# Designs tried in a protein design chat: VH-VL binders against Cytochrome c oxidase assembly factor 8 (COA8). Part 3

Target 1, 167 residues: Cytochrome c oxidase assembly factor 8 (COA8), of Homo sapiens (Human) (q96il0)
Amino acid sequence: APERGAERRDTAPSGVSRFCPPRKSCHDWIGPPDKYSNLRPVHFYIPENESPLEQKLRKLRQETQEWNQQFWANQNLTFSKEKEEFIHSRLKTKGLGLRTESGQKATLNAEEMADFYKEFLSKNFQKHMYYNRDWYKRNFAITFFMGKVALERIWNKLKQKQKKRSN

## First folded at step 3 (VH-VL)

Design f67
Fold by OpenDDE, second read of step 6:
Structure f67 (fold): chain C 167 residues (1-167), chain A 124 residues (1-124), chain B 108 residues (1-108)
Amino acid sequence: as target 1 above (167 residues)
Amino acid sequence: QIQLVQSGAEVKKPGASVKVSCKASGYTFTSYGISWVRQAPGQGLEWMGWISAYSGNTNYAQKLQGRVTMTTDTSTSTAYMELRSLRSDDTAVYYCARDQLYDFWTGSSPFDYWGQGTLVTVSS
Amino acid sequence: QAVLTQPPSVSVSPGQTASITCSGDKLGDKYAYWYQQKPGQSPVLVMYQDSKRPSGIPERFSASNSGNTATLTISGTQAMDEADYYCQAWDSSTDYVVFGGGTKLTVL
């Protein structure tokens, strides 16, 4: 009797994108959009001779990506839940079912939905403010380290050229 | 203060009908719905159905389709639940509850207010 | 129809933390609600939208949702917290309300 492979129930996505680039990749890969966050994950290339500064930059980029994935996955889930309950609540208040007499899904009009979006944004305003603040801080740090790595690479190239001229 | 006050206990024979009332006060009756929930002795909560106090539209649990009728009287802010063809397994405490999913405008939650319950006993 | 599964009973000592779980298919995509029912009384809403507390509910009550499992947590459990607890969710496919089987919390 063939052992029916236990379908690994997709455990709640630990924020690690299952995207795996080809093994011989020498550059960063961008995966498809994550199903929860809708963000495209980046698989960062690790050079064989990665400097400590390059490693630090890579880690910061990875941490920032994970942070973004988690934030937007949660935000999208909350948005989806709130939207569904809002629509249902409004339909119920109006005495309308989820389906029309023709069997179509009942929907709210654009004006009613605009109210939802306004309220949702209002409720999440502070959360978005903190997100934006942290996003800028993280990206500033990344940019700073990118500059340092660039300088290090220039310096290393200059040293190599001097050594070749001396021999 | 928001209150839901239900009618008193009922004793019925099998095959009879019972009609339970739920008088609402302290809020705009037509801005919400009423759900009915029953609880058999020593058992859990069972949702029976919902009615809109605005339109009178209803949605009943599949198990009770054809036997239950929910109505509202907006002039008295009263909801009614009629259960027909009573059986012994219909013996339960019946609750009315204010029913609205979370509303961004009112901040109301579903089943945030309940009636005191009405015991309906079906015995031969 | 969606089914919500609760443990039939949970026991806790006074001052300890009680946890009551509610599991259901696609519960992660829906909000969970929690009700407390004491003997001979009507149910009382104690948590809504997974983790929000109604006015008048003590801060020792909290709730969370992880995947398809909602959890009600009572920190510093008191004798007065002994009751039946029910989780509830709305099924968008049927427009039905679904209750869990209930959990009897005993404070020993």
Scores: ipSAE 0.310, ipTM 0.750, lowest interface PAE 1.6, mean pLDDT 88

Design f69
Fold by OpenDDE, look of step 7:
Structure f69 (fold): chain C 167 residues (1-167), chain A 123 residues (1-123), chain B 108 residues (1-108)
Amino acid sequence: as target 1 above (167 residues)
Amino acid sequence: QIQLVQSGAEVKKPGASVKVSCKASGYTFTSYGISWVRQAPGQGLEWMGWISAYSGNTNYAQKLQGRVTMTTDTSTSTAYMELRSLRSDDTAVYYCARDSGYEILTGWPFDYWGQGTLVTVSS
Amino acid sequence: QAVLTQPPSVSVSPGQTASITCSGDKLGDKYAYWYQQKPGQSPVLVMYQDSKRPSGIPERFSASNSGNTATLTISGTQAMDEADYYCQAWDSSTDYVVFGGGTKLTVL
């Protein structure tokens, strides 16, 4: 069996969003859509007195964001290339050129493109299933830590109120 | 065997026109396009434009619009590139290349090249 | 107009691996093509559709695309590989073909 050379998966460049929020911001900022993933990055605020739980939550959110950015950047790249390949192949099969008689880029009709989408989804079904699974796992973890942080904040507020009543 | 054979070297004065020919053989001429690429001495490749041998439709590089005309003669399987209002910076080797337009099933856009035609523009 | 950027020169010792990069903003969703040109000769296609090799091109030639950067790799570089290398892409927005500036590969 000829070793199918590992198609080095075109990894989209880790687009470090050049978005820098104002230094005096006390909240999370949403940047413009990333060029590759088309996802809007979030710049997470770091409190001066960040608790260990808050820090853990922030890191988990950041890691999840990076994971999502990378996934969709790669997926969009793959999609674009495969779409173009499909169009070219189909036009050739029809005996049509890539350019119309007017010199414009030849395109396929909506029905033909529907076939591409079906094939693409079928081909990438497992990949999407794994993504969805991992997405849920990550988001459940984030939600869990959000709950813990919320409880911690409540507890800290209660302790502060008790100290103020005792003085 | 697929071949593209270009016309011989040309020496022109500034303001003149040059017409380079490219005779194709070994394949169905009307099933492909022809792209023209030039290369100034010691410089890189510059795409000039494309012509469909089927429709005669053309697309020229913006820089050369108004000065370049590409044509084909299907009876002789020959492509022509005319460049007008020649300047010293038009001194280059001019290449024709078969442009398949089919990247997947037929291979690649510039799979066969002519031998090149030197055009010298001098006072 | 789309621009493809290549290093002007790359030097490699015989038997070593040469890598030539081609960077462009629209290269991420397009196929890259590579041409070899020796002095006084016409360009020769050496790689197409990012990573495909034409018949007759040695296996030591490979190519990849990562994001907006295409890379031509020549493993076990030989003296005969000394040439100018050009990347090329098709810009769908303008229907233009764009070449990189070229890279001179020197085998020392």
Scores: ipSAE 0.016, ipTM 0.564, lowest interface PAE 8.1, mean pLDDT 85

Design f73
Fold by OpenDDE, look of step 7:
Structure f73 (fold): chain C 167 residues (1-167), chain A 121 residues (1-121), chain B 108 residues (1-108)
Amino acid sequence: as target 1 above (167 residues)
Amino acid sequence: QIQLVQSGAEVKKPGASVKVSCKASGYTFTDYGISWVRQAPGQGLEWMGWISAYEGNTNYAQKLQGRVTMTTDTSTSTAYMELRSLRSDDTAVYYCARHLYRFWSGPFDYWGQGTLVTVSS
Amino acid sequence: QAVLTQPPSVSVSPGQTASITCSGDKLGDKYAYWYQQKPGQSPVLVMYQDSERPSGIPERFSASNSGNTATLTISGTQAMDEADYYCQAYDSSTEYVVFGGGTKLTVL
C-alpha cells in the first residue's frame, strides 16, 4: 500500500517570493502571482551607489509589500475556509451530500452564496477598513519619499553639470 | 448596547421540565443565531445546541437529543431553551450566547448572565 | 465527535508569556475560538478567526494554529489574566460545537 505522503499543509510561508531576478538586472522585477495572496511580488533593484534616502524608500516599499502579502494571504485563506464550512453546513441542512450523483463537489446556487458573501463582508468590514486606512498611510509615505528621492536626483544632476562647466 | 438577558434561577425536581428564556436587545435578532451552553458546578463548558433565528433550524447535542427543544420568538427577540426529564446531573448554569454567523455556528461574541438550574429531590 | 484537548492548568509569572494549547483532530482545517472565564462570570470571547480580537481585548492576546494544535498566547501576562480559558471549534460535518476541557491559568 503506497504510503500516501502526508500532504504538508503549506503554512503560508512568511518567505519573500523565491523569485530571483538575474544578478545583472538594473531594474525592478515583477514576479508571478503568489499562490496565497495572488499578489505579484516585486524584487527591488539595489543600486551600487544607493543614497540613504533611496535606501529608505526601498525599505519602505519592501515592508509595505510584505505587509500586503501577509494580509491577503491570510484573508484569502480565511475566506476559503469559511466558504467551505458554509457550503458544507448549508448542504447538510438541506439534507444534501458533499458530492453530487456524478461525483462532483456539491455547490450552492448564486443566491445562497450571496448570503455567505454578505455575511463575510459584514463580519470583516472593520478589518477591511483598517487595511484600507493603513494602505493609504503607507502609500502616502512611499509617495512622499519618492518625491524626496526625485528632488535629490535632480540636485545631484545639477551639481554634476556645474562641476563639468567649471572644468 | 448588545445584551442577552436570561430568566431567573430555577429549582426543579427530577423528571420535571425547565424552560429558560433569553431576551436579546441592541441588534437585529434575525441576523444572528443563538447557542446554548451549560456548565455544571466546577466543570467545563458543554455545548447544548444552536438555533438560527433567521431560518428556525436547530441542531442539538447528541447527548440531549429528545430532551431539549430550542425556539425563538422574533417578535420579542427572545430565545427559549426547554430541557425535559431533568436529572440531578442537569444541575448547571445555563448560558445563552449569540453566535456570530446567521446560518451556522461561529464564535459566541455575547453571552447571557447565566441561569442556574438546580435539580434536587 | 471531535474532541479538543487542553492542559488542565498553566502557570506563569507576571510579565512572562503564557501559552495555552488546544489539540484536536482536523483542527488544522477549522478555526479555534478562545474564551476567558473568570469565577462567577460568563465566558468572554477573546480570540476568533485567524488572530482576530474582539473590541476591548488587549493586544497581548494572540492566537495561532499549527497542524492540529491551536495556541492562545498571552504576552506580558498580568494578574488580571488569571482565569479559565476554553477553546472552541465547529464541526461542519455534524454542525456541532465542541469545547475544550478548559485550562486554568494561574499567575504566580
Scores: ipSAE 0.306, ipTM 0.751, lowest interface PAE 1.4, mean pLDDT 89

Design f93
Fold by OpenDDE, second read of step 6:
Structure f93 (fold): chain C 167 residues (1-167), chain A 123 residues (1-123), chain B 112 residues (1-112)
Amino acid sequence: as target 1 above (167 residues)
Amino acid sequence: EVQLVQSGAEVKKPGESLKISCKGSGYSFTSYWLGWVRQMPGKGLEWMGDIYPGDSDTTYSEKFKVQVTISADKSISTAYLQWSSLKASDTAMYYCARQGYPLFDWSSTFDYWGQGTLVTVSS
Amino acid sequence: DIVMTQTPLSLSVTPGQPASISCRSSQSLLHSSGKTYLHWYLQKPGQSPQLLIYEVSNRFSGVPDRFSGSGSGTDFTLKISRVEAEDVGVYYCMQSIQLPLTFGQGTKVEIK
């Protein structure tokens, strides 16, 4: 029985941050671009006296970031796979090998690749529309909470100033 | 002082294998990404890929993914760029460069560079 | 891939005069954090590239104050307030907002 080579499912590994921020960071830290999503992650700072509203904002930002990372990692993987399949299919149809006489990976010309891009965009149009809609909703919510946190911070500063004037 | 010292110039024939090296010193070698950049004669700079020597995580440009292998030996603070079969078109200067960061942020900038390794592939 | 386009590709400058190099990216280099991941390098003749400016406007250690960077989104500029003989070389912009990292074509600066 021929041992079925376990197709290593290239599961996009969960975006392991390429670099851990210093433990003593007192602000949000930006990581290097993720190799799968190509997005730079943000490591959110957690203040010692984080308010419930600040915590909610931080969690919403983190969840939105994770959502974005996963979406683009999967999208890039799908794109790469479909691109390779398209190239192989077209080369086969042309009676060309996967390698040139010089041993290089055979490629298609820009015109042929333009057909792939058009088809890919058409096929994924609805997916992108949903993504954009959800992206706007998430960012609207984040902006709303940012405003609330800003107001809370102003209010707290005013209360502290009043207390200092009364003492 | 942060230093990257690369191996000497190489003259090879098409079809030969080659492995060039980049040794880091003056910093924690396992804590910084190290990138490889190609410069063809009279041409611009091309990022090939990078490696994190701490866990050997490697990223490639799609252009170079099947052409080269990037590796590192953290025990001797050395990164490598390897070809299994050289082509005449591989004739270039190859730089290793540390991907540095500001104190609290990763910018992925090349803050320190090796002196370069000239690779000449001729029949 | 993000395409970086530099202009001009060659610049001849009289010593003591200012110089300006433009770099345009095919996509915004602005990150959601508010940081912009554009960098400038100089490669002097016969030398390795060296970092000049990181994140649009920050001078790297040891870089003279005559070098300045500016710009936003997709349009960036490197300025040299007074060109010196030691400033001769090829200048490159680079983006690092996404992989692969990409460089401009380079701008060769020469002295008249």
Scores: ipSAE 0.251, ipTM 0.739, lowest interface PAE 2.0, mean pLDDT 88

## First folded at step 4 (VH-VL)

Design nb3 (from na38 with light chain S96Y)
Fold by ESMFold2, look of step 4:
Structure nb3 (fold): chain C 167 residues (1-167), chain A 122 residues (1-122), chain B 111 residues (1-111)
Amino acid sequence: as target 1 above (167 residues)
Amino acid sequence: EVQLVESGGGLVQPGRSLRLSCAASGFTFEDYAMNWVRQAPGKGLEWVSGISWNSGDISYADSVQGRFTISRDNGKNSLYLQMNSLRAEDTALYFCAKDSRYFLGTGHFDVWGQGTMVTVSS
Amino acid sequence: QSELTQPRSVSGSPGQSVTISCTGSSSNIGAGYDVHWYQQHPGKAPKLLISGNSERPSGVPDRFSGSKSGNTASLTISGLQAEDEADYYCQSYDYYLSGWVFGTGTDVTVL
């Protein structure tokens, strides 16, 4: 269970809990491609001293990832189903069976499959146009907040250097 | 307690304007998209307009496009609907609804106000 | 027309099951957008009942279940109780309209 792993780390001995690697070593983790969307999910790191600005950036990225995963999972299922139906329809038109003499699925050549790809893209053009618009709106906001977080971190480091000089 | 309270409804003449307000409390208002939904007497729900957390994405139902303007003030935890060129068909109970997400399109409406009644009649 | 189609009414006796259909188009439910369900008692604001096609928020009894296939979503109420008498609305997003669409509403009567 994911909670069991996180709870174990949260209850680590005091020596281990005091160690916080430099920010460079505390990074988000990228997992393998999701079975349905083919997108690699990001497993976001939550630092112990996460600022409100850092938290908002993380939440924006998490929501955008979920949105993107859901969209492509749906599109991939639709693509796979319509591709199979197209192949079966073309095989019927040729008077061919769905399987070869060896029992394997009959296929179409690349030139024949090009017709499917063109038809699929044309059918989904408007849907993808609205997806791209929304993708840019989300990622513009994320990029803007990445900049704000970077500036916040620079200011914190400058304050730390001034305190050392006054000692 | 999470709460949405609408105000600004009333009786107005056709062609006039009205401004609705929705006061939010009990949650971080700036972290969620917000929506207006209306219900004419004895009729079903009709989505009117939605606005993303940062006002960067705004959309309207075709029936109100060009006449209504949605806006929000995250500093005041408030959502607004400016309704211009009102028609008899705009007569309805207007609900403020909290989206579960920052952006439009993938959330659901998890908190609703009790509504403010708008009546457009000569 | 920005509406999802629902039956006008359904009825059942206490303990029976009823199913409410919600039919959309290729630009909303058929495009893969989730369907959400809301319950509205007379004189009250709508309340979220099902999100994400089939997810129950905390506090919603397990006698409510939802599903989606193709252009159609369904809400099933198993073991009807008197308190389930209300109006029910489905909702989805429509990419062509760039907005939310609600169903026409279904009046559930418990006999």
Scores: ipSAE 0.644, ipTM 0.845, lowest interface PAE 1.4, mean pLDDT 86
Fold by ESMFold2, fold request of step 13:
Structure nb3 (fold): chain C 167 residues (1-167), chain A 122 residues (1-122), chain B 111 residues (1-111)
Amino acid sequence: as target 1 above (167 residues)
Amino acid sequence: EVQLVESGGGLVQPGRSLRLSCAASGFTFEDYAMNWVRQAPGKGLEWVSGISWNSGDISYADSVQGRFTISRDNGKNSLYLQMNSLRAEDTALYFCAKDSRYFLGTGHFDVWGQGTMVTVSS
Amino acid sequence: QSELTQPRSVSGSPGQSVTISCTGSSSNIGAGYDVHWYQQHPGKAPKLLISGNSERPSGVPDRFSGSKSGNTASLTISGLQAEDEADYYCQSYDYYLSGWVFGTGTDVTVL
């Protein structure tokens, strides 16, 4: 029986989603989960008359999405690789093969696997702590600009209402 | 023409201060993180400090932490490095480098200045 | 560590291929951060040569290629030419140091 993963890579691949929104869409689209990161990418709509604030918000969101996709694609790859290495090491220590008598891939019980999860969490704690810090910095900036764009849109609507009343 | 022009280098005594400037032109300065990189004579490149597009994330190499302060003025398209308590080991050519991204850690340095020389000696 | 490890020098004759290694750690290259390469001729500013592990900017010849695996990146110059004589630096980001790290630099000599 083949391994559960399609392919193992040492580093996270770069790639563009094959999903393509309708040509005449006026909305952002959420695509299917990326194979490596398991995150759903947003496909951003770019209006013809995008304001400078709207453009900056979109670019901040695009960069943050790329950063997040790459981080989790790499973490998922590392997790899978280290999980298999842990299982292999523990099976060897117990004098067992990599496959059962039936040919299925051998694994460890839940208690033994809990040791792996604990080790992985401990090993990656600092990396995830810095990821969370950077995530907050990025998302605070994005949230701030979301507010600025919202106020800009409200002001434009009020200006349109004032023009109608003064007509 | 995307350009970065450093200035403010010179000869100073140990313990004194200098302020470096980097003038940016030909691109939207406020859309990019910026960095300082130095190179001692005959030595390799050493990253000194970086600042995100909005100054919300600032980082320093351990060798300069507490002595150097990076800042930017997006209205003047300028990056600065205030260097206090200068040491002989700070003697280097200081480059201003444009990051390709808004935030630290995900880009590369696609535009470099020619550098400004700082010499710290008695 | 605040530097990525590179060989001090490599050399080759015109037309040969040379490879420069760049070794980091689990807090930089091994954490999934890209490796970038810069070329620096004497008396000049560094120039971006490779970004994103393997991407060549416009104007960089096809004979330059990059790759990354584990904690190690490599720059290969296929068909070495006289103008390739320069210093080469790798670069990555280190989340523990919260900053960029450069390699120690490699002096490429064309014999």
Scores: ipSAE 0.629, ipTM 0.843, lowest interface PAE 1.5, mean pLDDT 87
Fold by OpenDDE, fold request of step 13:
Formats: C-alpha cells, structure tokens, sequence
Structure nb3 (fold): chain C 167 residues (1-167), chain A 122 residues (1-122), chain B 111 residues (1-111)
C-alpha cells in the first residue's frame, strides 16, 4: 500500500468550528476548544432586531476572535514543529535513534525539554509582546463599544417606558 | 459603487508641507481601517501608514515616521495624510487603500483609489 | 525596510503556467500572517488578486491560484494570457514593524 505522504499542511486551516448552537438560543455559546488554537470559540447570538451598534459590536468581537484563533493556531503549529526538530536534533547528537528498542518514540528528559522551552519563549518573546499590545488595543476598543451599546439599550428602555406612561 | 478619490497632490519644494485627502463613498467608512500606499516612478509599492476604524491604532513606515501624520474624519468619510519636511525621496503616486477589516493587520486592501501625484523637487 | 522578496521578472508563452514566489521572514509570513496578492497594469491602480493566501475575489479568473508554505508564498498563473502582462505584488503584515509590507514586485511578461 503506497504510504500516502502526510502532506504536512504547514498552514492552520481556518477551521470553522463545527459546533452549531441550538437554533432557538437567545445567548452566546461557547464551543469546544479548537483543535489547532486550543481556544474555545464563541458563537455570537444575532437578535432579530439587532441595532447598528449591536451589529458593529458583534463584528468587532468576531474579527478579534478570528485574529486570536489564527494567532494561536499558528503559534501552536510553530511550537510543535520546533519542538520536534529540537528533539530530533538532540537525539541525533546523543547518537540515539528516533525510536527506542521497544519501538516507542524516543523522548528527551525534563531538563533537556526545559532548555527547549526557555529557548522557545526567549525567541518568541517579542512576538508575544506585540500580540499582547494588540490584544489590549482591540479589547479596549470592544469594551468601549460595549459601553455605547449598553447606553443605547438603557435609552431605548427609557423611551419605551415614557411612551407607555403617556398612553 | 465603492470608490476612493485622492486629492491634494502637487509640486512642492524640499522641506515644505503638503496635505493629502481621500474621499470615500459607497461603503460604511467607519467600519474599516484605511491605509496610504505610495509608488515612486518606476518603483514598487511601499506601505506608508495605516489607521484603524476608530483611530485607536495608527502605524507608520520607518521612512515617514515623525514626518507624516495619518488621520481620519468618519463624519466626512475622509482620510488624510499630513506630510511635513518633505524630501525628494517622497516623490511618488500616493494611493488611498481600504482595508477589509476594522483593525490593522488582519485584512487585505480590497479597494484602491487612482492615486494623487506628489513631486518634491528644488 | 523589510520587503518581501520576489523575482524581478517572470516570462512565459501564452497557455503556459508561471509561478511567482514571495519569501518573507519569521516576523511576517513565517509568523503565520496571511499573504495577499495584487495585480497592477501600467498606469493603473493595484487590484486585489488573491486574499488570505488562496482566496479569489469575485471577478478574478480561476487560472490565478495562491499558496503558502513556511516563509514562502506562491502565485501561480495557469494558462497565461496576454492580459496577464502586469506587475504582481505580494503583501503581508509584519508584527515587528506593526505595519504592512509589500514584495519587491514581479514583472510578468507574455512572450
């Protein structure tokens, strides 16, 4: 049987979570962790009478979620790849095969793996700093916009109460 | 129809200032990040500056940092580029480019203007 | 200024397939940012050709395809036509620069 070469998809597929919330739900749902990012996607509720501000808030949240999913999917892929390369390199340096005598995948000890983690974190420190910066910028904007939507909802409720008192 | 129209280009001397404008139509301007891209005569595309939908995030290329200022007026559907301390190397066709997203860095440029020519010469 | 590296020129005969490479760094393409492609005819504004590594916007022929692997993206033009003679630019975002970066551009000539 020809070994179908596992085409290593080096790109995290834009995996739309297959989780479908119940059709009659009036709330946001949290899906299971994504297999690439390990982040739990939020399925945003869309009200029948969604205001323009509510719609914009939803879109801002959706875009930010997609950004987070993509970042962590790629980061996890990079981590896994570099980890495997590190293990292979270290085993080769030790004159050890990729498999033990029992046929199990050869592993490195905790100390050697600690070196990998330290190196990986050091190498990706700036990337994480920029991610954190952008995360704060996005979430600040979203939070501010959430405040606007909250005020709109309060105002609309007050107008409805006034109209009911005048009738 | 979605359209971007640049204006304000012209001939200026080195060290002078110029203000470019981009008028947007056919879409909700406040829902997209906006960018300036320039192209020197016979050269490639160079990103100049970007601004998020709410002006909460602004970025510049190193070549223009400290000299250029990007701004937007969402009420007027307008993007601006204030260019100070102009140099000969700033001579280019300046394009206004619409991002496909609210924030910088996650979209693509789906709409371009025709550009406005800036010539810096003594 | 960190530019994405493209070949200066690519040529092909009508009906042939040509590929344009776009090589980035660990701070842009290698960091997992998407690659976009633009076509520019002489004296015209750039036009979006490919978004999100491989997505074609409406009105772009299926003979244009994009791919990405590691630090390199590729644009393939199959069945090359005379109208495909243009400059092609790749684009990505660079987290270190906090800005967009374009490729050096590739002149595609139809022989």
Amino acid sequence: as target 1 above (167 residues)
Amino acid sequence: EVQLVESGGGLVQPGRSLRLSCAASGFTFEDYAMNWVRQAPGKGLEWVSGISWNSGDISYADSVQGRFTISRDNGKNSLYLQMNSLRAEDTALYFCAKDSRYFLGTGHFDVWGQGTMVTVSS
Amino acid sequence: QSELTQPRSVSGSPGQSVTISCTGSSSNIGAGYDVHWYQQHPGKAPKLLISGNSERPSGVPDRFSGSKSGNTASLTISGLQAEDEADYYCQSYDYYLSGWVFGTGTDVTVL
Scores: ipSAE 0.857, ipTM 0.948, lowest interface PAE 0.6, mean pLDDT 93
Fold by OpenDDE, look of step 4:
Structure nb3 (fold): chain C 167 residues (1-167), chain A 122 residues (1-122), chain B 111 residues (1-111)
Amino acid sequence: as target 1 above (167 residues)
Amino acid sequence: EVQLVESGGGLVQPGRSLRLSCAASGFTFEDYAMNWVRQAPGKGLEWVSGISWNSGDISYADSVQGRFTISRDNGKNSLYLQMNSLRAEDTALYFCAKDSRYFLGTGHFDVWGQGTMVTVSS
Amino acid sequence: QSELTQPRSVSGSPGQSVTISCTGSSSNIGAGYDVHWYQQHPGKAPKLLISGNSERPSGVPDRFSGSKSGNTASLTISGLQAEDEADYYCQSYDYYLSGWVFGTGTDVTVL
């Protein structure tokens, strides 16, 4: 009975980067590029005395990072799949096999691949426009909260200086 | 306890306006996107509108676009739906639904109200 | 399409397994957006059953499982019980609509 090859469930895992920053670090860490999204995840430091504004900023950044990771992981998977289908279709139309006589994976020339890229970009244009819109909305909110946190930190430093002068 | 309580439903004539309210409790309201979902009698769920945590992103279903307005007051832990130019097809139980995320599109609806009934009839 | 496609009804005997399909398009499920599942008993509000294609919230039995492939998601109920008789809705986000889309709903009956 031929072993039915287990169709690899190409579920893009919500792969939390296995990168663990050092436990004693007081800074944000940048991990290696994720294998699916090719984006470098940021591991956010959580201070012991995190203010409510700092916490909200961190959570907004975390959610936005997850959103970006998911979008690009799926986009890259779709791209890779459609690219492979395009190559296979074109090779078949040319009467060429999927492998060369040397056993290498058959490829298309740069001109043929340019047609694929144009078609792919045209097909995904609207998706990218919506992504860009949402990216700006998210990052505007994050930037605004970065400003708030900066002001809070300045205010807290001023209060501490006043208290030291009165004693 | 996390709770959503809808109000403002009732019987209205076609072309009239109605304002729905949703009171949120038991969670930090300003940390979540909020949604309205409706269900016509004996029908399925239909998403109506969504609003991000800071009101910076608002979206509507095509069926209500230009007639309905979603808004929120984070100081009052309240979500609103202003419904104008009501039609018979707007007759439904309207649910308030909490998103699991700050922004629209990446979360799920983890908390639902019991709904408020809107009936549009001549 | 403004809705995800589900079978109108699915039935099974106690202890059997039933599967509900949810078919979307390239602008929602096929675009890589997650699928969520809700259970609704008659006269009740919907309850989250599955999030993020396959994640079960606390208090949801392990007999409920979700999967996604291409433009289609599936909810499987194993070991069907009388209490599982309800309407089931899939949900995803659609980037063209800039909004959420629900499935047409599936009535699950226990025979």
Scores: ipSAE 0.813, ipTM 0.925, lowest interface PAE 0.6, mean pLDDT 92

